# VHH binders against PRELI domain-containing protein 2 (PRELID2), part 20

Target 1, 189 residues: PRELI domain-containing protein 2 (PRELID2), of Homo sapiens (Human) (q8n945)
Amino acid sequence: MGVSVDVHQVYKYPFEQVVASFLRKYPNPMDKNVISVKIMEEKRDESTGVIYRKRIAICQNVVPEILRKSLSTLVILCWKKVSILKVPNIQLEEESWLNPRERNMAIRSHCLTWTQYASMKEESVFRESMENPNWTEFIQRGRISITGVGFLNCVLETFASTFLRQGAQKGIRIMEMLLKEQCGAPLAE
Short names: E, the ipSAE of ESMFold2; O, the ipSAE of OpenDDE; V2, 0.75 times the mean of E and O plus 0.25 times the DockQ between their complexes.

## First folded at step 9 (VHH; framework vhh_ozoralizumab_d1)

Design GA21E (from G2A with Y117E; at its last look DockQ between E and O 0.92; V2 from the best seeds 0.00; counts 0 for: unsure alone 64.99 < 65)
Fold by OpenDDE, look of step 9:
Structure GA21E (fold): chain B 189 residues (1-189), chain A 128 residues (1-128)
Amino acid sequence: as target 1 above (189 residues)
Amino acid sequence: EVQLVESGGGLVQPGGSLRLSCAASGFTFSSYNMYWVRQAPGKGLEWVSEISYSGSSTKYPDSVKGRFTISRDNAKNTLYLQMNSLRPEDTAVYYCARETPEYWFALLEGSEPYFDERGQGTLVTVSS
């Protein structure tokens, strides 16, 4: 069974500012693991005003390094036997639907690498906050399922859960810093 | 694991009142907007009420506005729905639901409201 990680964040900045920061989030010196981001497709629906964007991100594979630090020797030895997991880079595909009229954006991401062993998907939404129209709420659900490595599936799922959570938190921190740099102090209640 | 447990349903006469409760666990309750939704016999899922994570803002459809009140106690991880002036049309299974990205994707696609994180529900029957 897969692991699910949920995240909720409130940015005390207007939707447009948050979205702008998100779209230029990478590359960033705060996350050197993201090597490149390329826009593959962009289109606008004239009737709804929704802007669709597809991007591919190339990321450094840091899994081996993290596993070496966090897992037992036995797990590490088993991991070394799976050569296909030792790729230098991983690819992530991101699709986004930005609705400037409704002030919301939906994002779907999934990993294109290791699809025979694992499924990793994230769904996220930026939307205007009910608490304050000048605030933006972010909700995210990440799901990961490991199926291709036998007895290590559970161990790797646990690791993946932690990784997803930490990644989400890192992303939030980056966003907060970008917003502060670009827009100044957050808007007070 | 996210758990939502609804209670307080029952049989009530038209014009009567009920108060539903939802006990939440398995996530940071105070960080999420919460919903009440209902499903009447032979009908689809209907949004009934929404409350912000702090409880300071609420939304209602016209069908229940002025009659239903959503509230929350974040210290107790509990969501409430006060239902007054109940009508036969309010007969349904009522669910407590947490906000998820899937809900917004459903909206984007023009589909029916989708709440994958909801409880078992509690039955409310309004009948003379």
Scores: ipSAE 0.786, ipTM 0.902, lowest interface PAE 0.6, mean pLDDT 90
Fold by ESMFold2, look of step 9:
Structure GA21E (fold): chain B 189 residues (1-189), chain A 128 residues (1-128)
Amino acid sequence: as target 1 above (189 residues)
Amino acid sequence: EVQLVESGGGLVQPGGSLRLSCAASGFTFSSYNMYWVRQAPGKGLEWVSEISYSGSSTKYPDSVKGRFTISRDNAKNTLYLQMNSLRPEDTAVYYCARETPEYWFALLEGSEPYFDERGQGTLVTVSS
């Protein structure tokens, strides 16, 4: 089973600028949980011009901190029973397909850590806006499921759902900051 | 939970008109681009219209351009498809769908459109 979170945003900047900002989004001083990002693979499809990239991100494991700060005894008991969640860092794999000709970009990520106990997957798309070619639409769906703790999975997944939404909001704020610093005020029309 | 409920289908003669409706719930309807797609018996899904989140921009394939009009009412969370000058080849089950990342990954993989949030659809039959 699992919980999904949907996110949408319209950036009032052209596609090329939004993609450039996205590719340099992490590490960023505003998101200290992302420690490093490394490009593992990059290739171009000659027939379509699509650029594929695979990146590995290393992030701080904030799950112990947020569970420790919880007032819920149930959440604390779940945390104490699953010691494998106490690793210091987590790894995320990100794959992206940038299509410069069609001005869209698809991004898929998933967690490489804890795959025995949890699944975290995220899919995102940037595309030229249907309403304004100088704007970029962003849609994202995150999915989280946790196994191995029985009926408490729903409680932990609900908590993780809130965490995922907060992370998406932070990602949008970082993007808007980068776009403003690099490109100036949003384009209006 | 996302729900999309199509209605308004039926039997019409060639040259006739129908207006389809799609009631949306479980998401912020006004934030998403929306589609109509159709599936003729024994065939795959075919895209027939797209409308932007505010309703200001629309797209149609040549097969329906000039005959079909997509519209939306964001206050009522409802998507519409006005179908005029109907032809027997328009016979299909019609579905509404919202734009999601799954649609884009289906295109990337070269498969037909995928819409994980489809309702049961509404049948349109065009025959003499």
Scores: ipSAE 0.653, ipTM 0.852, lowest interface PAE 1.1, mean pLDDT 81
ESMFold2 (binder alone), look of step 9: mean pLDDT 78; pTM 0.781

Design GA21H (from G2A with Y117H; at its last look DockQ between E and O 0.88; V2 from the best seeds 0.71)
Fold by ESMFold2, look of step 9:
Structure GA21H (fold): chain B 189 residues (1-189), chain A 128 residues (1-128)
Amino acid sequence: as target 1 above (189 residues)
Amino acid sequence: EVQLVESGGGLVQPGGSLRLSCAASGFTFSSYNMYWVRQAPGKGLEWVSEISYSGSSTKYPDSVKGRFTISRDNAKNTLYLQMNSLRPEDTAVYYCARETPEYWFALLEGSEPYFDHRGQGTLVTVSS
């Protein structure tokens, strides 16, 4: 059960610039599916300097539109059978631990919507690159597991893996645009 | 599906050498930092080397520095570990692993390092 998608990207910008761009990423005209982002909690560990933040994002639910446009008969039948997928918006919870001293940031997110039917979780890390201290490496693992719809679980999970990968690539493109706007051309090795 | 297949282990005398290989498939190998880790009988996992995605940067713990050399061939999707001056303490099952977020979350939580390994490993026995 479940599928996972792994992503690795090198941003040729220092950690501080990449984090600043990440924190300003939403709402963003380039990602119209994100409606709002609210900071719910923020704590600073005085001894380590680590900044914890919890945010809630409200996103437009594009899943029914994507499923409806599928050429697969099985995917179309899933779309028609599972009415809870038709909610207008979804809520995502994001927790982050920013460590300015060690120059890394860990991020967890998960879906607050559909928990009766699905688990969608994402873990990401930004950190100083092993190859160049002026570059930032991004690693991410997204996981989705669908339960409660029988053999259609595998059909929906297979389709969802493509969706997760495309979403990750869109996020990378947005980050590159923000970095270019704010900081200029990428740093060379 | 991600696959990592280790090979090259065996029985060797103290002071001898072995070269381990790890064949990778199911992911873009050249994009990921990679590790070798080992597990001695009755012990937990210990990292023994790390190499960056292009191969330009490597790291070793003091226990193996100067004796082990990690390398990679991104055209062949293969990771290597050259092990020289082997000691009985090097006896372990050796695994290759790729970097994932779980490693960093383990560090954040102060727990033992997590390494994402997929293969059966390859046994190295150093005994006279």
Scores: ipSAE 0.548, ipTM 0.796, lowest interface PAE 1.5, mean pLDDT 82
Fold by OpenDDE, look of step 9:
Structure GA21H (fold): chain B 189 residues (1-189), chain A 128 residues (1-128)
Amino acid sequence: as target 1 above (189 residues)
Amino acid sequence: EVQLVESGGGLVQPGGSLRLSCAASGFTFSSYNMYWVRQAPGKGLEWVSEISYSGSSTKYPDSVKGRFTISRDNAKNTLYLQMNSLRPEDTAVYYCARETPEYWFALLEGSEPYFDHRGQGTLVTVSS
């Protein structure tokens, strides 16, 4: 069974500013693990105005380092036998559908690396807030399923859950910083 | 684990009233917009109410507007639906649901509303 992590965040900034910050989020010195982001495809639907974008992100594989710090010696020894997990970099694919008319953006992300052992998917939405039209709400669901490493599946799923949660929080912090730098103080209620 | 438990359903005569409750656990309730949805016999899932995370904003479809009132108590992790002037057409299983990205994707794709996090529902029957 896969692990799911849910996130909700309110940015007290207009949708357009939030989206702009999101699209410029990487590379960032606050997250050195993101090595590069490349736009692979971009299309605009003339009838709806929706902008589709496909990006590939290359990230440093930090799993080995984190596992070494957090797991027992036995688990580490077992993990060392799985050489395929020791790749230097992982690749993430992101698809986004930006609707400027409706002021929402949907995002799907998944890991292209280790697909034989794990499935990692994220779905996210930016939308205008119901509380304030000048605010933007962000909702995200991350799912991780580990299937290819036998008895380590449970351990790695737990680790993955923590990793996803921490990653999401880090992402939010980066966004908040970018917004503050680019747009100033958040809009008051 | 996200848990939602609906209660308060029952049999009521046309023109009557009911108040539904939903007890939420397993997530930060006050951080999420919440929904009431219903499924009538032989029909698809229908959105009937939405409330913002703080409770300050609400939305209703025309089918229930003026008759139904959604509210929440974030301190109690509870969602409510006050239903007045009930009609036979309101007969359905009512579900409490949390906002998810899947819901928005469904909207974007023009498909039926999808709620991954909902309870077992509570049956409301409006009949003379």
Scores: ipSAE 0.754, ipTM 0.888, lowest interface PAE 0.6, mean pLDDT 90
ESMFold2 (binder alone), look of step 9: mean pLDDT 79; pTM 0.784

Design GA21L (from G2A with Y117L; at its last look DockQ between E and O 0.93; V2 from the best seeds 0.70)
Fold by OpenDDE, look of step 9:
Structure GA21L (fold): chain B 189 residues (1-189), chain A 128 residues (1-128)
Amino acid sequence: as target 1 above (189 residues)
Amino acid sequence: EVQLVESGGGLVQPGGSLRLSCAASGFTFSSYNMYWVRQAPGKGLEWVSEISYSGSSTKYPDSVKGRFTISRDNAKNTLYLQMNSLRPEDTAVYYCARETPEYWFALLEGSEPYFDLRGQGTLVTVSS
């Protein structure tokens, strides 16, 4: 059974500023694990004005290091038997649909690595806030399902859930810093 | 685990009133916009109300505007729907739901509205 992690964040900045910060979020010294981001495809729908973008991110595989710190010896030993998980880097694919007219952006991300063992997907949306048109709300749902590791599936799912949550929080912090640097103090209520 | 438990439904006469409640747990309630949706017999899900995470902003479709009022108590992790001037057409199972990305993707794809329903809902029957 898959684990789901939900995130909600309010950026007290206009949609356009938030999106701009998001699109240049990486590479960033605050997250050295993101090695590179490449745009694979970009197109604009002339009728709707929606901008589609596909990117691939290369990230350092930090899972082994984290597992060594947080898991029991038994789990670590079992992990060592799965050599395929010891890849140096993982690849993430991101698709985004930016609608500047409606001031929203939908984002879908998934891991291209370890697909035989795990499925990791994230769906996110940036949109204008209901409470303030100059604010932007971010909602995200991450889903992880691990099926290829047998009795370790539950343990790894728990770990993955924590990892996703922490990653989301880190991402939010990076965004907040970028916004502050670029746009100054957040807009007051 | 995210839980939403709806209550307060029942049988009422046309013109009557009901107050629905939704008890939320398993997530930071005060961080999420919340919805009431309903499903009438033989029909699809219909959005009937939305409230911002702080409760300061609300939205209604024309079908219930002026009759229904959504509110929330973040300290109690509870969502409310005050329904006045009820009509037979309001007969449905009512659900509360969080805002989810899937809803927006459904819009993007031109599909039916999607709501992540977690509870069993509460039945409201309006009949003479």
Scores: ipSAE 0.789, ipTM 0.906, lowest interface PAE 0.6, mean pLDDT 91
Fold by ESMFold2, look of step 10:
Structure GA21L (fold): chain B 189 residues (1-189), chain A 128 residues (1-128)
Amino acid sequence: as target 1 above (189 residues)
Amino acid sequence: EVQLVESGGGLVQPGGSLRLSCAASGFTFSSYNMYWVRQAPGKGLEWVSEISYSGSSTKYPDSVKGRFTISRDNAKNTLYLQMNSLRPEDTAVYYCARETPEYWFALLEGSEPYFDLRGQGTLVTVSS
């Protein structure tokens, strides 16, 4: 089975400003776990103006430290049994399709690390708000399925869903700070 | 677990009216844009209406514009579709759905629009 985490956020800033802040989001002093981000491929469709980009993010693996500090005996026992969780860093692959003409951006990412034990995938969209053309809606669905660690899969998926939700809130906080620094106070109708 | 439960369907004569309801749970209803979609016998899914998260903006295809009205009550986590001047062509199972990224990825890939259907739908039959 798996777990899903759904997110919806309205940024009260125009699409172009939100995308610019998203592209600056990493590396960022407020998130020290991201070690590097490299653009692996970039293509522009001349007929539509859509910009495709693939990049790889390398992040510090904080999972062992988080699990070690857990008060849950079950989580600690799971961590001690699965040595693959102790790799020094993790890799995330991100693909994006930015459409400046339609004012939307689709983003798909997945984890390249731990694929023997887990599927971690995330899909998200930025687009012009239905309610205000100067606002941007962000919708996201993350999915995690853990299949290779035995009878504790449900417990690990529950813990992972909490981690994903907290990470999504951290990402939103970073975006709001970047937008305020670059563009000032949020726009209102 | 996200749940959407449709109700209010039934048999009506041409020219009649029905009001559909969709009860939402398992997510923050007031944060999401919502859809009504329908599936006629032997046909694919057809988008019927869309409403923004606060309810201030709505959108309809020409086939139902002026006859159908989407609304929402965020305090009750309920989505509505008021259907007036019903025609035999409106006979279908009606579903509600929330906006998800998969809809946009289906469009990007040139596929049929994806709707995250969670309920059994509610049958509307327009016949004499």
Scores: ipSAE 0.645, ipTM 0.851, lowest interface PAE 1.3, mean pLDDT 82
ESMFold2, look of step 9: ipSAE 0.599; ipTM 0.833
ESMFold2 (binder alone), look of step 9: mean pLDDT 80; pTM 0.799
ESMFold2 (binder alone), look of step 10: mean pLDDT 80; pTM 0.791
OpenDDE, look of step 10: ipSAE 0.606; ipTM 0.821

Design GA21N (from G2A with Y117N; at its last look DockQ between E and O 0.94; V2 from the best seeds 0.74)
Fold by ESMFold2, look of step 9:
Structure GA21N (fold): chain B 189 residues (1-189), chain A 128 residues (1-128)
Amino acid sequence: as target 1 above (189 residues)
Amino acid sequence: EVQLVESGGGLVQPGGSLRLSCAASGFTFSSYNMYWVRQAPGKGLEWVSEISYSGSSTKYPDSVKGRFTISRDNAKNTLYLQMNSLRPEDTAVYYCARETPEYWFALLEGSEPYFDNRGQGTLVTVSS
């Protein structure tokens, strides 16, 4: 079982500019927890023009600090029981499918760390807005579930919603910063 | 908790009209693009109409264009489908659905549209 968070955002910039900014999103000074990003694979489907990429991100593991700062005794007990959560870094795998002809991009990511004990998955789409072809809509669903620590799984999942929402907010702020720097003020038409 | 509740279905004769409603709760309705989809007996899901988050843009497949009208009232968190000139082939369970990433991944993979954020549906039967 798990928790999920849904996000919708409109960037008032054309699809091509939003994608360019997304590809430069990491590393970024505003998100210092992302240590490095490496492209592992890139392929183009010649018949459709779709560009597939796989990237690996290495992130600082902030989970122990988040759990330690909790005021809940039960959350602190969960943290002390699950020593595998104390690794120094975590790895995230990102796959993307960019379709320049249809002006959409699908992105799927998941955690490579802790796979026996937790699932963290995120699915995102950028698409040309139905309301303005010079705007880009972003939709995202993040999911997290913890299955390896018995009844304490529910306690850790209770805080997962905040984690997912805060990550989404930070991602949106980074994108808006990059778009403003690269492209100037948002387009209103 | 996200909730979508359809209503307004029923039995109608060919050439008749029905208006479907979908009450939305548990999310900011005005932020999301919305769909009507249907499932005829023994068939997969097919999209019937689409409306943008503000309501300013709509799309229809050729099979219903000119007969069906999608609309939304963001102040009432309600989606509507006005169906006119109904035909027996319009017989189906009709669902309202919210746009999600899973829909797009189904399209990417070449499978039928996937709508995991949808209501329970309302049955429309068109027969003599």
Scores: ipSAE 0.586, ipTM 0.813, lowest interface PAE 1.4, mean pLDDT 81
Fold by OpenDDE, look of step 11:
Structure GA21N (fold): chain B 189 residues (1-189), chain A 128 residues (1-128)
Amino acid sequence: as target 1 above (189 residues)
Amino acid sequence: EVQLVESGGGLVQPGGSLRLSCAASGFTFSSYNMYWVRQAPGKGLEWVSEISYSGSSTKYPDSVKGRFTISRDNAKNTLYLQMNSLRPEDTAVYYCARETPEYWFALLEGSEPYFDNRGQGTLVTVSS
């Protein structure tokens, strides 16, 4: 069972400003669930100018306790013990490819903690807007696949969908705030 | 669920014209850039047109520039492709596609353009 959420956002700020805000987005008091972010790797391709970055984010597990317990019980009865949902924190890996020449950045994120029983992945792109070269468009697709079997699958799917959507919206709000604080009012047409 | 339904394809003589339509549903149509892509027999997917979410900006490859015109009606959730001065090499299945991150990743990887959000396509055959 899989859930997919698509997001589109237009930031009325130049690409460079949007990227700068994105890179310092966390930690942020607006999202206390993100405990830490660490750069694990950074490389620049001299021929293309593309900057590759790998980061690990530590986040609080926001799965409700009641769901964790219920799911665990059901899974134990049907399959195996599910321990991944009981962890206090989850780890997310983010890879990004920034192309300053072409003014785009691709981002791929996945959950390292939920690899056995679930898969959470996000693919995102920042790019210069066709509407205005001083604007930046953001597109994202988040996917959660649940491997667990049981009558709670629908509940988990709903939770997953809500989680992805809310996470995306929160991220956008944070970005908008940062851009406004750092760059002022958005650019008009 | 994203749904795209192409129509308007058919048989046309060289120099002729066709107008393709794409009915979109399952997403906020006016928020996304849209594409027309085509696949000729035995060939890969080829990008043939792009239009911004508002319709104010369009892009074309040299192969169709000046002959094809992409447009959209956001109120009707419909994408159009006016094809003029058709050539035999324009023979292909034409697909309507929504912009997705996968497209950009394919570009970064140097792969063939990838569009997972496209319909069943409509066949355009240009032949005398």
Scores: ipSAE 0.761, ipTM 0.889, lowest interface PAE 0.6, mean pLDDT 89
ESMFold2 (binder alone), look of step 9: mean pLDDT 79; pTM 0.784
OpenDDE, look of step 9: ipSAE 0.757; ipTM 0.888
ESMFold2, look of step 11: ipSAE 0.573; ipTM 0.808
ESMFold2 (binder alone), look of step 11: mean pLDDT 79; pTM 0.787

Design GA21P (from G2A with Y117P; at its last look DockQ between E and O 0.84; V2 from the best seeds 0.00; counts 0 for: pae E 3.5 > 2)
Fold by OpenDDE, look of step 9:
Structure GA21P (fold): chain B 189 residues (1-189), chain A 128 residues (1-128)
Amino acid sequence: as target 1 above (189 residues)
Amino acid sequence: EVQLVESGGGLVQPGGSLRLSCAASGFTFSSYNMYWVRQAPGKGLEWVSEISYSGSSTKYPDSVKGRFTISRDNAKNTLYLQMNSLRPEDTAVYYCARETPEYWFALLEGSEPYFDPRGQGTLVTVSS
C-alpha cells in the first residue's frame, strides 16, 4: 500500500521570481545532502513556448541516519542486513515543463535508486495564484510505495511518509529563504 | 484519511434550484483550492466550478456561468454549490474535488481531467 503526501504553499512572489528561485535552488548550503544537479536535457517547443528540462540530482543517502533515530533497534538490525540500501548516494530524476506564457510549471520527479524495493514519485505544479496575480501557488503530491522488503514494508512506508513530509517542508523553507534573499520582502496583499 | 462527502442532490424540474454541500475531512481544507466536477451519463468528467483556498476568487465554465455559484466555509470545512436555473443538460453526478497536481498534468497532456481525491458524488436529475 502506497503512502501519499500532499503539500500546498503560497509564495507571495511573482511566478517568474519563484521559478527562478526554484531553478537555482540547488546546490544550497541549507541542504548539503544535495551533492550535484546536472541538466541532462533541455528543449523548447516553438509553438507553445513550453520549456522542457530533465535534470539528475545526486543526493547523500541519509536514510540510515534517520532510521537510527526513529526506529527500534530491531528494525535497525534488520535494515543493516539489507546491504543494497546502504548506498552512499541516491539519484533523482526531475522533469519540468515550464510554460512562461501561461505562467505555470509542472514538475515530475522520481527516484532512480532502489527501484526494485521502492517507488518514489513526486508531482508538483507552480502556478499563478487565483488570489493574487503577483503570488504563486505550489501544490505537490509525493507517493512512496515500498515493495520487496517483506515485514518491514509497513514500517518503511511510515518512515517514508515522514521523510516526504519533512522533505517537502524543508524545500519550502529553502525556497522562502531564497526568495527573500533574492527578491526582498514578500508582496503584501 | 482524506474524505469528501457530497450531499444535496435530487430531482428537480427545469428552472429549479439545488444547493449541494461537500463535507471535507482528513486534510487542511482552508489550504486548498476546491472544485466541483460532474459526470453526465455516458460522458466524461467536466469541471463546473473552482474556488480559491480563501474563497475570494471563483471560476466557472461558460456552461454554468451565471447560474452556478461556488462558495466555501473554511471554519466548517464545507464546500457549497448553489445551482440555479437548472437545465436537463445539468443532469449528472456531482463530485467535490481537491486540487491536485494530476489535474494540471492532465491539462498539459490534453487528457481527461483527473480528480483525486473526490467523493462518491451526489446525483442531480433535472427533468420535467
Scores: ipSAE 0.794, ipTM 0.906, lowest interface PAE 0.6, mean pLDDT 90
Fold by ESMFold2, look of step 9:
Structure GA21P (fold): chain B 189 residues (1-189), chain A 128 residues (1-128)
Amino acid sequence: as target 1 above (189 residues)
Amino acid sequence: EVQLVESGGGLVQPGGSLRLSCAASGFTFSSYNMYWVRQAPGKGLEWVSEISYSGSSTKYPDSVKGRFTISRDNAKNTLYLQMNSLRPEDTAVYYCARETPEYWFALLEGSEPYFDPRGQGTLVTVSS
């Protein structure tokens, strides 16, 4: 149960350039919400060339501010009644599998904060485009399920879903900016 | 609400042909790579074709290559599968699906391929 948000984007840059820009995306001055990132594990499989990484990120919690600024009485009531949402920071676990030989990268993240009350998960893939080997396709699915606050679960999930869409759009803008600055104009068809 | 509605299945003799359709709504169809997948009785989902978001690139497994043709009409939000030279082993329920990250994670985990089918599917039976 819950809500999901789907994104598809084509970056008109080769896979290697897009991955390099993605890896430099955090920490990034354009996204002040990411406070720190720690690498917990890194493994390289010599037989396949796949590089696995696990990271923990600490981010500023902007959810209470978004809820507080809502014009909906139900959303404001949810914010005032659910004090666990007021924690100052959230922790995210990120796992990534970079496959240089197949030219794809899979990234999974989930929230370590609020696990008793909510499930927040994001899965993303960068892959070489079928239409042009010098382009990279990005697909992403974010999922949020909230339990433990009764009838207000759907209201909170709806606002969290809006936040996910806005975050994905911001992430795409940051990626395009980094690619233009470091790699030049997008490649033509 | 994402909807995918498959049609065009039926009973056909070996060597025959069928054309399947998938009507899409509730999302921007022209932005997504699409799949046809099938499920034979008592088996899991099997990928049978893939088409890029513009329709300019297609891929097939060896089991159907040369016999099946995937196409799309982005103006009509419709995906197609032309199936020729049908064999009894092509008997299955056919579904359309769009590409999602879960497909890639299922492959990573060695699991049965995950697709996001939203329709009832359309039954294709090939028998004499």
Scores: ipSAE 0.321, ipTM 0.705, lowest interface PAE 3.5, mean pLDDT 81
ESMFold2 (binder alone), look of step 9: mean pLDDT 79; pTM 0.784

